# VH-VL binders against MKRN2 opposite strand protein (MKRN2OS): the designs that were tried, part 41

Target 1, 223 residues: MKRN2 opposite strand protein (MKRN2OS), of Homo sapiens (Human) (h3bpm6)
Amino acid sequence: MHCAEAGKALIKFNHCEKYIYSFSVPQCCPLCQQDLGSRKLEDAPVSIANPFTNGHQEKCSFLLRPTQGTFLREYDGRSDLHVGITNTNGVVYNYSAHGVQRDGEGWEESISIPLLQPNMYGMMEQWDKYLEDFSTSGAWLPHRYEDNHHNCYSYALTFINCVLMAEGRQQLDKGEFTEKYVVPRTRLASKFITLYRAIREHGFYVTDCPQQQAQPPEGGGLC
Short names: E, the ipSAE of ESMFold2; O, the ipSAE of OpenDDE; V2, 0.75 times the mean of E and O plus 0.25 times the DockQ between their complexes.

## First folded at step 24 (VH-VL; framework fv_sotevtamab)

Design G5 (from F2 with heavy chain T55K D103E, light chain Y100R; at its last look DockQ between E and O 0.64; V2 from the best seeds 0.00; counts 0 for: pae O 5.1 > 2)
Fold by OpenDDE, look of step 24:
Structure G5 (fold): chain C 223 residues (1-223), chain A 124 residues (1-124), chain B 112 residues (1-112)
Amino acid sequence: as target 1 above (223 residues)
Amino acid sequence: QVQLVQSGAEVKKPGATVKISCKVSGYTFTDYYMHWVQQAPGKGLEWMGYINPNKGYTKYDPKFQGRVTITADTSTDTAYMELSSLRSEDTAVYYCARGGTYEWYEGDNAFDYWGQGTLVTVSS
Amino acid sequence: DIVMTQSPDSLAVSLGERATINCKSSQSVLYEDNNKNYLAWYQQKPGQPPKLLIYWASTRESGVPDRFSGSGSGTDFTLTISSLQAEDVAVYYCQQYYDRWTFGQGTKLEQL
């Protein structure tokens, strides 16, 4: 039972004129070993939001997860992502070569995009019916699966567009949807993964403060 | 300059159908939703419905559902609102109004441009 | 349906004085994901269509004088005219566009 280490919250704090990232505030600064206990309120650690959520807790959402492994552990940034759509109860509908599946588990670490937007509020009551009716159509039979054109992504996008159409809304093409809604979240996820892994490996991660990046690297000032 | 120009005033009998036009200029007609709003004399504003001129998709307020039909002619940059089974209570000024575009997380915008209004009088 | 309620129904204000109109929604019109309030204010003069003044609760439309400001969040909103001008005599409407489009009943602003 691989205890899905629920992605530890990341924190950022300032010390030694650097941003230091860690899972928790250490007792001492990892750079200068000074005690961090007497911090001024202005130096309060900032929580870094985890971009990953339990997909089964995200109602009426578009979900992304690695086809294999998890984002934090095994995902290498190039691996295929699997796509799903949640109903109001957290069941994840997803399309593969096996047809449409209804997962009650397996999406505990996902990138989520809420699909219910303003002016679509009433759709929540019909969401599960729409999703089921859509999913049971002959269009999504296993033998119709094709990796390039008729896949998990097209399943999700087609459903989204059906909902939009039913609401009298503009449909989205794959490119638009990807660029506007998927790419920003995957970028954030990538940054988080990088930080998370670095901290896991070294105990902390250090970056320059943005205000200091504008100054030419004067010589390595000792903390 | 963005302009919405509506057709002239109409006088109709009960049970008749009225069709109002709204011709747009100064912007790309298909880039924005077109809304219709009813205002009875001395009363407030009531949203009737909208159309996506690019796709032809519509949504109506339940109050007008079944009686209202909104259409768009992209060749003439004109939106239409047709209201059937007219009643005395339908006596009102009808406005076309430009809405926004729908995007995830942003939703539709407020109505930034309006037609001058079309008075429809329903009388026996 | 989200019901919009304005207060007062009518207001008389002297020139140069502050006018305040309130609008309450029956449900929150704050969308948490983008932290925007789907609320607008309109001005309507007799025989004219409504004119957009404020959108997203506090963003002033282009060409709208600085004396107009919108504030509030969630369910409670306020339109403020800092110094009433003669041309500001009109009916003002709040509108939510969070779930469909609904308007307040309007507030008639008169010069005292």
Scores: ipSAE 0.054, ipTM 0.580, lowest interface PAE 5.1, mean pLDDT 89
Fold by ESMFold2, look of step 24:
Structure G5 (fold): chain C 223 residues (1-223), chain A 124 residues (1-124), chain B 112 residues (1-112)
Amino acid sequence: as target 1 above (223 residues)
Amino acid sequence: QVQLVQSGAEVKKPGATVKISCKVSGYTFTDYYMHWVQQAPGKGLEWMGYINPNKGYTKYDPKFQGRVTITADTSTDTAYMELSSLRSEDTAVYYCARGGTYEWYEGDNAFDYWGQGTLVTVSS
Amino acid sequence: DIVMTQSPDSLAVSLGERATINCKSSQSVLYEDNNKNYLAWYQQKPGQPPKLLIYWASTRESGVPDRFSGSGSGTDFTLTISSLQAEDVAVYYCQQYYDRWTFGQGTKLEQL
């Protein structure tokens, strides 16, 4: 096995009236053992995009990574998540009990949310100065760190809201930012990790085609 | 029914100040940006600036910076544009126009509703 | 500063014929993250405010007739009126809203 590349890590193909997920098209169908090196596939394989990116190649972005390990390689879906903000050169500013760190490495497998949007004119040129000035204030000293209300997430969100205010946009509370921008991306990432782990362990993953799932579920619909 | 109603035409002398109102109805005033646009007679449209009426945040085009002030009164759902040190080249129709919402990702937008326009004439 | 340039400055078209107005921006107005072009088209008749016709380059505003269509991407955009009606005689403006809000100089559409 190897590290996933963007757009190459997972594929989906249709055979034996099933959707089959794998890292590459296998020589033979894992279900029926027929050769797949011919025109036997009814539909071309579909690439499943990798939701992770190298955060150090992202400008002006909110990044998420596991506090320990990586999303795919370490396979610990229960790890706490750590967050940070990239400057224009991919340096990741992040706050912990040790103060603000400026990481040049360690975020190579991250979920990324771009922070600069249309009609934020002039902000790109000021971003690095604003982020550095924000980060050197007394608010982010190590002794100010507190797990619930003054942590890596509140550091990042407070900076985001400073940017929004400078651009005349409405500030977001934690619930709004999390629900609208973080959860959709973590849900996709969670699904991708599940598929990736299953394929790594078993060589493939299989789901039923929609026509085979037309029958109502047996239970769990009482409400 | 969304409606933007501006104050009436004005005649001013050079050096004076004008303040134009834009009263809204049919939507929540504090949920949308309000923009102001200048159109000199027989000429095109020039963006002047905007306000977020909810928080009072403003931005101005550099061409008008220092002479224009945009404000909002949320108790009357009315935006205002004040232009000072008037010159003859400020003779124009001035429009208020509704922008987008404040959402970070897809907030401000093209202008879907416009006021009827206010002619300001600066003579002598 | 994104400059919007329209062509032609004026255009005369017979009723029922096709009219085409071009708009070029000095910089791309395509936001690659959402794949949207931040470009709009407005119609303005004498004594009236502008009326929004098209936004995101190709999306018709509610109530705009199907004969109006927008196309293009990046820096080059086109407004097309497939079959001119008498009520379409107006000045047409393109506008970018990617970085501030700047308008083209306008195109006067006349009936032949």
Scores: ipSAE 0.253, ipTM 0.652, lowest interface PAE 3.4, mean pLDDT 85
ESMFold2 (binder alone), look of step 24: mean pLDDT 92; pTM 0.943

## First folded at step 25 (VH-VL; framework fv_sotevtamab)

Design H1 (from E2 with light chain Y100R; at its last look DockQ between E and O 0.02; V2 from the best seeds 0.00; counts 0 for: pae O 5.4 > 2, off the site)
Fold by ESMFold2, look of step 25:
Parts: C-alpha cells; structure tokens; sequence
Structure H1 (fold): chain C 223 residues (1-223), chain A 124 residues (1-124), chain B 112 residues (1-112)
C-alpha cells in the first residue's frame, strides 16, 4: 500500500467564465451542465499543489501542525499551531510545557520547510547529535516553558540558528524566518483547506475569473 | 565599482609558504563569501576554499590536506590565502573571487567578481 | 565530489555561426525545493581572470550580450552563442555550486 498522505489532489479549470476547483475534471460543468470531454475547457486544467506532507518522512525539516486536530478536518484557521524539528529518521523533536518530546507519530499532516540547503548537506552527518545535545540542555526543561518568549517556536528557531552558526550562515530573527518561509506556506495551506473542504462538501468550488474590460456591442456599419 | 586587487607574483622554493592578499573595494567586504581558486599552467580551475569575512568561518577542499589557511582582515577589507609546504604542483595562478551571500536559503552562488590573479612559481 | 565534464574540448566556429558547448555533471545539480540548477558558465581570455556569463543555468549576468544563453537541467547543460563574434574567442568553463564549487575542464572556442 502507498503511504497515507494528507488530503487529495486538487485541480482548477476554467468554464462559464469561472474558475472551478474539484478533485478531477467532471463529466459535465457543475454550473451549466455542458459536457467537458470534447475540449470545451477554455484553458487546460491546472494541478493545485498539496501543501501538506507526512512529517515523519521528512529529514532535517521544520514542521508545522495544528496544536489540536489536523489541518484538513479540524483546523479553523485561527487556532494555535505547533512546531517541531525532524531528525534524519523523521522523529519530531518539539518543545512544550512538558519539555522536549521526540514524536514518532502525530505529524502525518504537516507543513514542512527543509532546513538544509545543498551546500549544507555535510551537516546531515552531525544533525542528530546536534539536535539531541541541544534538546537535553537545561534551557528546554518543562518549567522553563513560557507562551510568548520560550515556547515551541523559539526552541525550533534557536536550534536553526545554532545550525546556521555552525555552517557560517547568517542567523535569522523570528520575524525574518516567519515572514519569508512560514507565512507563504501557511497562506497556501489556508487556501488549500478552504478549497478542499468546499469540494468535499459540495463536489466543487467556484471563484470568478480575472475579468477583461467590457467590449461595446458590435454595430452595423454605414459609411 | 567592485574591485578585487591581489598581491604580486611570487617565486618560492619547495617547502616554503606563500601568503597572497586580496584587497576589496566597491562593496561591503563582510557581506559576501570570499573564495580562492587555483589554476595550474594550461589547466582548468580548482576551488580551494572560502571564508565568511564577517565571522571568520572557513571551509577548504580536502586535496590541500590542511595546507591552506584563509583569513580576512576587516579593518583593511583584505582577504588572505596562505599555502604552506609548497610543492612543484602548486605552481599556478591563484584567484580570489567573490561568492554569494550568507543567506541561509539561497545565499550560495557563482563567482561574479574575480581578482586579477597571482602567479606563484615553485621551483628549486 | 561532483565531476563536471565538458564537450568538446576544443571547438572552431565561423563568425556569425552558432557555437554550442555541453556540460555534464556526475550527479544532479538541481535543487527541487527552489527549482534552481546550481550551474554557471564562465569565459576566460588569455591573461585574464574568468568572467561570469550565466548563473542558475540560464540567467545571464548583467552586461553579458544576449547572444549568450544557457539551457539544460539536472545533469546536462548547454552554453549557446547564437552568432559568434571575434571577441568570443576564449576558453569556456562550466561550474556547479550545488556541492562545493567544481569546474569543468574547459572548452577552447576558436574562430574558423
């Protein structure tokens, strides 16, 4: 059997001057009921990338998941997100009020950000040791946990910056990492969740196409 | 106007040490990696290593077996490459070259500016 | 190390004709997360340092004439000079920067 992945693939196609989203190209347009099988699509269907992956299959990555539930079924777009760092075996190190946990499950529907760039792959050999040593320091004991300044996100980012320092790279502050790497992915995930749920509930989802300027009516020509 | 200006040609005996300078102007020295590249006569280009002038962090190609030391002096905007235990095979032109930025995700890049080169001749 | 192999070693082309230089890497230099090929091309004239022409496989460096173009992905790359000029006589090197910085052996481009 194939490994379970978060959600189903989505497509977008153009018909009836609308963008229509679905799991596959339907036999008939859900808006006008016209047959779609005879090249009646205005543009070729476009696949919508799935923003979620099984985090336990990710190496050396920053992961996001909802603190409660899963993205596709339960996430309301406003609830807290939890973060962690995978080792080279897909074990997710994450910090909470209970200290550092080493999860072998629970991250199967995650947003993933790879942390090692091509010229940093030599770090993979040392990654698991660095992550374990970092995680057993006194900085991440349960009683040190604090919601705003010493939490799962600061744990992950502090580790990232230790790796960057070891590789001679520029360290990142929270705002920079969040805006450049996290926010773009969470925005895509939010849009995908909206589409996925609408399609699951109603069979399709519709938005307006970009509109063109209206053309005047064609008139009769007299010289 | 970005410029990398290297020290002049050198003649050395086997077993000696050479230290080549690369003075930078026209950009912020501490914002980019500085690389060193060897080109033996009539041969291609061989990467030797780099320095992050801001932190002093270095990496080297293993084939120089710890014989190369790259340093940076931020007070003079000058990088240095020192090659010890010189061999006749080290006769080459040596270039400094500006690499990418230190940005974590996509800082690595090709070499957009090069020094004029420094010929080192190793002969008995 | 990623080994870069260029072909041909030497090439003679008439003025105004197309010149094509190939470069093959021993392993892929495409990083799929950012969809970039970590591949560059340099021109080196006698007595001069190399000059960057192309980076990211196909992006032309500022000031490089548009007759120079790069193409390819993964392991196979091509530098094309669409209409050879006399000043294009040089040695050309490809370079990968995916895992360290390694160069091809060079291709000497001569005028027929």
Amino acid sequence: as target 1 above (223 residues)
Amino acid sequence: QVQLVQSGAEVKKPGATVKISCKVSGYTFTDYYMHWVQQAPGKGLEWMGYINPNSGYTKYDPKFQGRVTITADTSTDTAYMELSSLRSEDTAVYYCARGGTYDWYEGDNAFDYWGQGTLVTVSS
Amino acid sequence: DIVMTQSPDSLAVSLGERATINCKSSQSVLYEDNNKNYLAWYQQKPGQPPKLLIYWASTRESGVPDRFSGSGSGTDFTLTISSLQAEDVAVYYCQQYYDRWTFGQGTKLEQL
Scores: ipSAE 0.555, ipTM 0.779, lowest interface PAE 1.8, mean pLDDT 88
Fold by OpenDDE, look of step 25:
Structure H1 (fold): chain C 223 residues (1-223), chain A 124 residues (1-124), chain B 112 residues (1-112)
Amino acid sequence: as target 1 above (223 residues)
Amino acid sequence: QVQLVQSGAEVKKPGATVKISCKVSGYTFTDYYMHWVQQAPGKGLEWMGYINPNSGYTKYDPKFQGRVTITADTSTDTAYMELSSLRSEDTAVYYCARGGTYDWYEGDNAFDYWGQGTLVTVSS
Amino acid sequence: DIVMTQSPDSLAVSLGERATINCKSSQSVLYEDNNKNYLAWYQQKPGQPPKLLIYWASTRESGVPDRFSGSGSGTDFTLTISSLQAEDVAVYYCQQYYDRWTFGQGTKLEQL
């Protein structure tokens, strides 16, 4: 039973004119060893949101995970990502050389993109049927799998476009979908991974505070 | 009307390479897989491989892997099958055949249209 | 690989009589999710390419006479010609397209 180490929350705090990242606020500043206990409210630590979610808790969503390992542990930033679509019950539909799979586990650390608006009740009620009907097509048999063209991403995107069409919305090409929805989240994830790993290794991570450009002194109006 | 027209008969020596063409008309070439099937004289049908003309992706039967190359020219709506290192056992009629589509609306992979066949004779 | 085995290898039938050809797959060609059998039947006459007769195990291709019918599911399939016509003399092949594409060895149908 590998205890899924729930990704430790990250915090950011200011000290020594730097941003310091850690899993928790230390008693002493790792840079100057001063006691951090008497902090001004202005120096309150800021929680950094975990960009990863349990995919099985994300209904009607597009999911990304590493093909091997997890984002926080094994992902090297170059490895292939696997993608899937969740139904209303958190089952992840995904396409590979083995055909369409319906995963009840294995997506506990995923990047998620909601595909339905909260007010799309009619589509939500039909979602599972639509996803199942789509997935049972002979188009997604194992022998039809193509690494570069007919793959996990095309499966998910084709389904998304079917949903968009059903809603009278403009369809998205691969580039548009990737740039608009995937890239922002993967960038955030990458930053988080970098911080997380650095903190795990060293106990903290330090960055420079953006210098508040000193507002030029308001020139005293000569009376 | 859907038509698949293959190139003419070929006579080759052992060790040579043959390239057969299959020109299609009457449908969108990129919407369907193009298959190649071998039939030795008086023998059954053997699937060789296919191409997705849209992506250029190919898959081959392991028996022909390394000797067969399937290509598609979308500008001319023509599929090609090249077989290298020819042997006497490669003497056969070769067929192109339209398979199914990857489209979820038309999920059939049976071969509904066939070329007329191209006889390849390998003789010393 | 899914191996397709036809029986018999050859069959002689009188005109107007029923012809039956069997095909067995080494594994099921039924896709459980859509409940379709990925099986086809072809007719090949001498000097001609194969012609599709039946797909999805039981669906007739357009222009195929009603005397041709396909039945079966999973691993066992049958092509039936209810009343043999002279033009039906040919070699018949079953094919699975569930996992790649493989053909039976063929059945030669002759007239008695």
Scores: ipSAE 0.056, ipTM 0.664, lowest interface PAE 5.4, mean pLDDT 90
ESMFold2 (binder alone), look of step 25: mean pLDDT 92; pTM 0.945

Design H2 (from E2 with heavy chain T101S, light chain Y100R; at its last look DockQ between E and O 0.02; V2 from the best seeds 0.00; counts 0 for: pae O 4.0 > 2, off the site)
Fold by OpenDDE, look of step 25:
Structure H2 (fold): chain C 223 residues (1-223), chain A 124 residues (1-124), chain B 112 residues (1-112)
Amino acid sequence: as target 1 above (223 residues)
Amino acid sequence: QVQLVQSGAEVKKPGATVKISCKVSGYTFTDYYMHWVQQAPGKGLEWMGYINPNSGYTKYDPKFQGRVTITADTSTDTAYMELSSLRSEDTAVYYCARGGSYDWYEGDNAFDYWGQGTLVTVSS
Amino acid sequence: DIVMTQSPDSLAVSLGERATINCKSSQSVLYEDNNKNYLAWYQQKPGQPPKLLIYWASTRESGVPDRFSGSGSGTDFTLTISSLQAEDVAVYYCQQYYDRWTFGQGTKLEQL
């Protein structure tokens, strides 16, 4: 029973003119050993949102996970990502050299991109049917798998474009989709992973506070 | 009308390389897989490999792996099959055949159109 | 690899009579998700390329006469010519396209 270590929430607090990141607010500053108990409201810790979600709880979404391991544990930032599409019940449809798979588990730590707007009720009602019909096509047989062209990403993107077309929307190419929706989330995830691992190893992570550019003194208007 | 026109018969020595062309017309070349099939005299059909002309991705039967190279020129709508290290056993008619559509989600992978065949004779 | 085995290797049939060719696959060629059999039948006449007759085990290709029919599912398939015509003398091949592409050894159909 590998206890899915629910990704510990990260916090950020200010002390010693530094930003300090940790899993929880320590009693004492790790830098100066001063007691942190009497903090001004201005120095309240800020929670850093976990960019990872349980993919099986994300309906009608594009999902990313490492092909091997998890983002927080094993992902080295260079390893290939596997992608999938969720139905309305959290089943993850994904394409590999083994064909289309329907995963009820294994996506518990994923990056998610919602594909439907909340007001797209008609599409949401048809989503599972469309996804199933799409996935049962002979286009996605195992022997048709191509690492560079006909792969997990093309499967997901082709489905997304089918949905967009059905809605009379402009289709997205791979570059557009990646830049607009994937890259921002993966960058955030990368930062989070870096912080998380550093904190796990050292107990805290420290960064410089952006120097408040001293507003130039308002020149006293000579009356 | 869909047509697949292959290059003419070839006579080669053992150890030589042969390159056969298959020019297509009447459909979008990049929309369908192009397959190559070997048929020895008086024998059955053997699949050699295919190319996706759109991506250039190829897959070969293990029997021909390392000796066969399939290529596609999208500018001329022509597929090529190159077979190296020819042996007497490679004496056969070689066919190009149109497979299923890459973009056809419900298309079959049966070979609906065939080239006329190219006889390759390997003799000392 | 999926091995395709035809039976018989040769068949002689009188004009107007029924011809039946069987094909067995070593593995199922039924794709359960779409309930389609990835099986085709080809006719090859001497000096000609193969011609597609049947795909999806039972669907006739355009221009193929109604006397040709395909049946079967999973691992066992049959090509039937209901009334043999003189032009039907040829070698017939089954093919699976479920996992790569493999052909049966062929069945030679002759006229009695």
Scores: ipSAE 0.068, ipTM 0.688, lowest interface PAE 4.0, mean pLDDT 90
Fold by ESMFold2, look of step 25:
Structure H2 (fold): chain C 223 residues (1-223), chain A 124 residues (1-124), chain B 112 residues (1-112)
Amino acid sequence: as target 1 above (223 residues)
Amino acid sequence: QVQLVQSGAEVKKPGATVKISCKVSGYTFTDYYMHWVQQAPGKGLEWMGYINPNSGYTKYDPKFQGRVTITADTSTDTAYMELSSLRSEDTAVYYCARGGSYDWYEGDNAFDYWGQGTLVTVSS
Amino acid sequence: DIVMTQSPDSLAVSLGERATINCKSSQSVLYEDNNKNYLAWYQQKPGQPPKLLIYWASTRESGVPDRFSGSGSGTDFTLTISSLQAEDVAVYYCQQYYDRWTFGQGTKLEQL
């Protein structure tokens, strides 16, 4: 039941000269056992936003998920990521060795990047037709799939660039899209996964203010 | 030093056409949107449309009844605005203005540099 | 179109005093994904083009004095001049750039 839903929110608070992460403010500090009332914390706790969302509730968006399993439970930072594009009804168009799939489920724990920016909202009326016409072209047949040059990522980015061209916007190369829009979100997701798993297993997670947090490797390829 | 220099004032009769130039210097012309803005005497500012000088893509405000045409010449770093079927209410100062870069995420922005303005007077 | 309404239409302020101009949009100009308000403020003096003061609702354009500040979010925005100078006498416009580019009607600021 929990595997189908987005994970819990996280809280960060400062105590004992450490940053302490948990699902909620505990009654006692897990390090020194001092009672933590609202008046006893020097600084207010900070909420850490959950980077994952149900992709089927997202319209006109670029989605990322692990090819296998889910981010919070299974993703190791090295495994491949799969990508897709939602239509206006939350159906996820994605390209694999089986051709273009139109998924109504399976993307409930996704990183989402909205594709319609301000001054592009007129595109919403045409989005589903554009995406369907693009997807039924001969370019995305199953036998054309190739891991390095003709994969789920190139499918999604090629569609994005078709939309940008129709709107008179600058095209994006893969490196630019990845570094500007994908990497920042996957970095936040990696940090969140580390914190979430530690808190689930141990009840809390601790780091020093001057220390860098260990992060899972981002070695997994996109498609 | 960013500069937008417009062509000089014009006097026209109703029904005529005017074409105003906007020559840029001090930046890469094809990296930014170019907008056109109308200001009638004693009135506020009205957006007319824009061009992406790199692609030639244009978008217009329907208030101008399809009478406006915006073009760009990248060989001379010059944008143009042509307004046809002139009416007396088209008497105004016309500005070119630099918009944002057309990076996908940051594409639209406020107008950071403006031309000096071109007065067009439409009189019988 | 998103309609921008400024208040007041005109105001007079003594040198060294605070001036406040309000701007309301007919719908939100906040894009929640990047958490930015697509709102700008311009100053225009007679015979001159508008001059950009503030963009993203609160970010001061380069070269604009610190006495100019912008605030607000969503549909309600404010331009504040903390200590009026003689050279600040002008007409001020707000502008949204969330869906096309629409200007407020302007606010004439005069020296008392």
Scores: ipSAE 0.369, ipTM 0.716, lowest interface PAE 3.2, mean pLDDT 87
ESMFold2 (binder alone), look of step 25: mean pLDDT 92; pTM 0.941

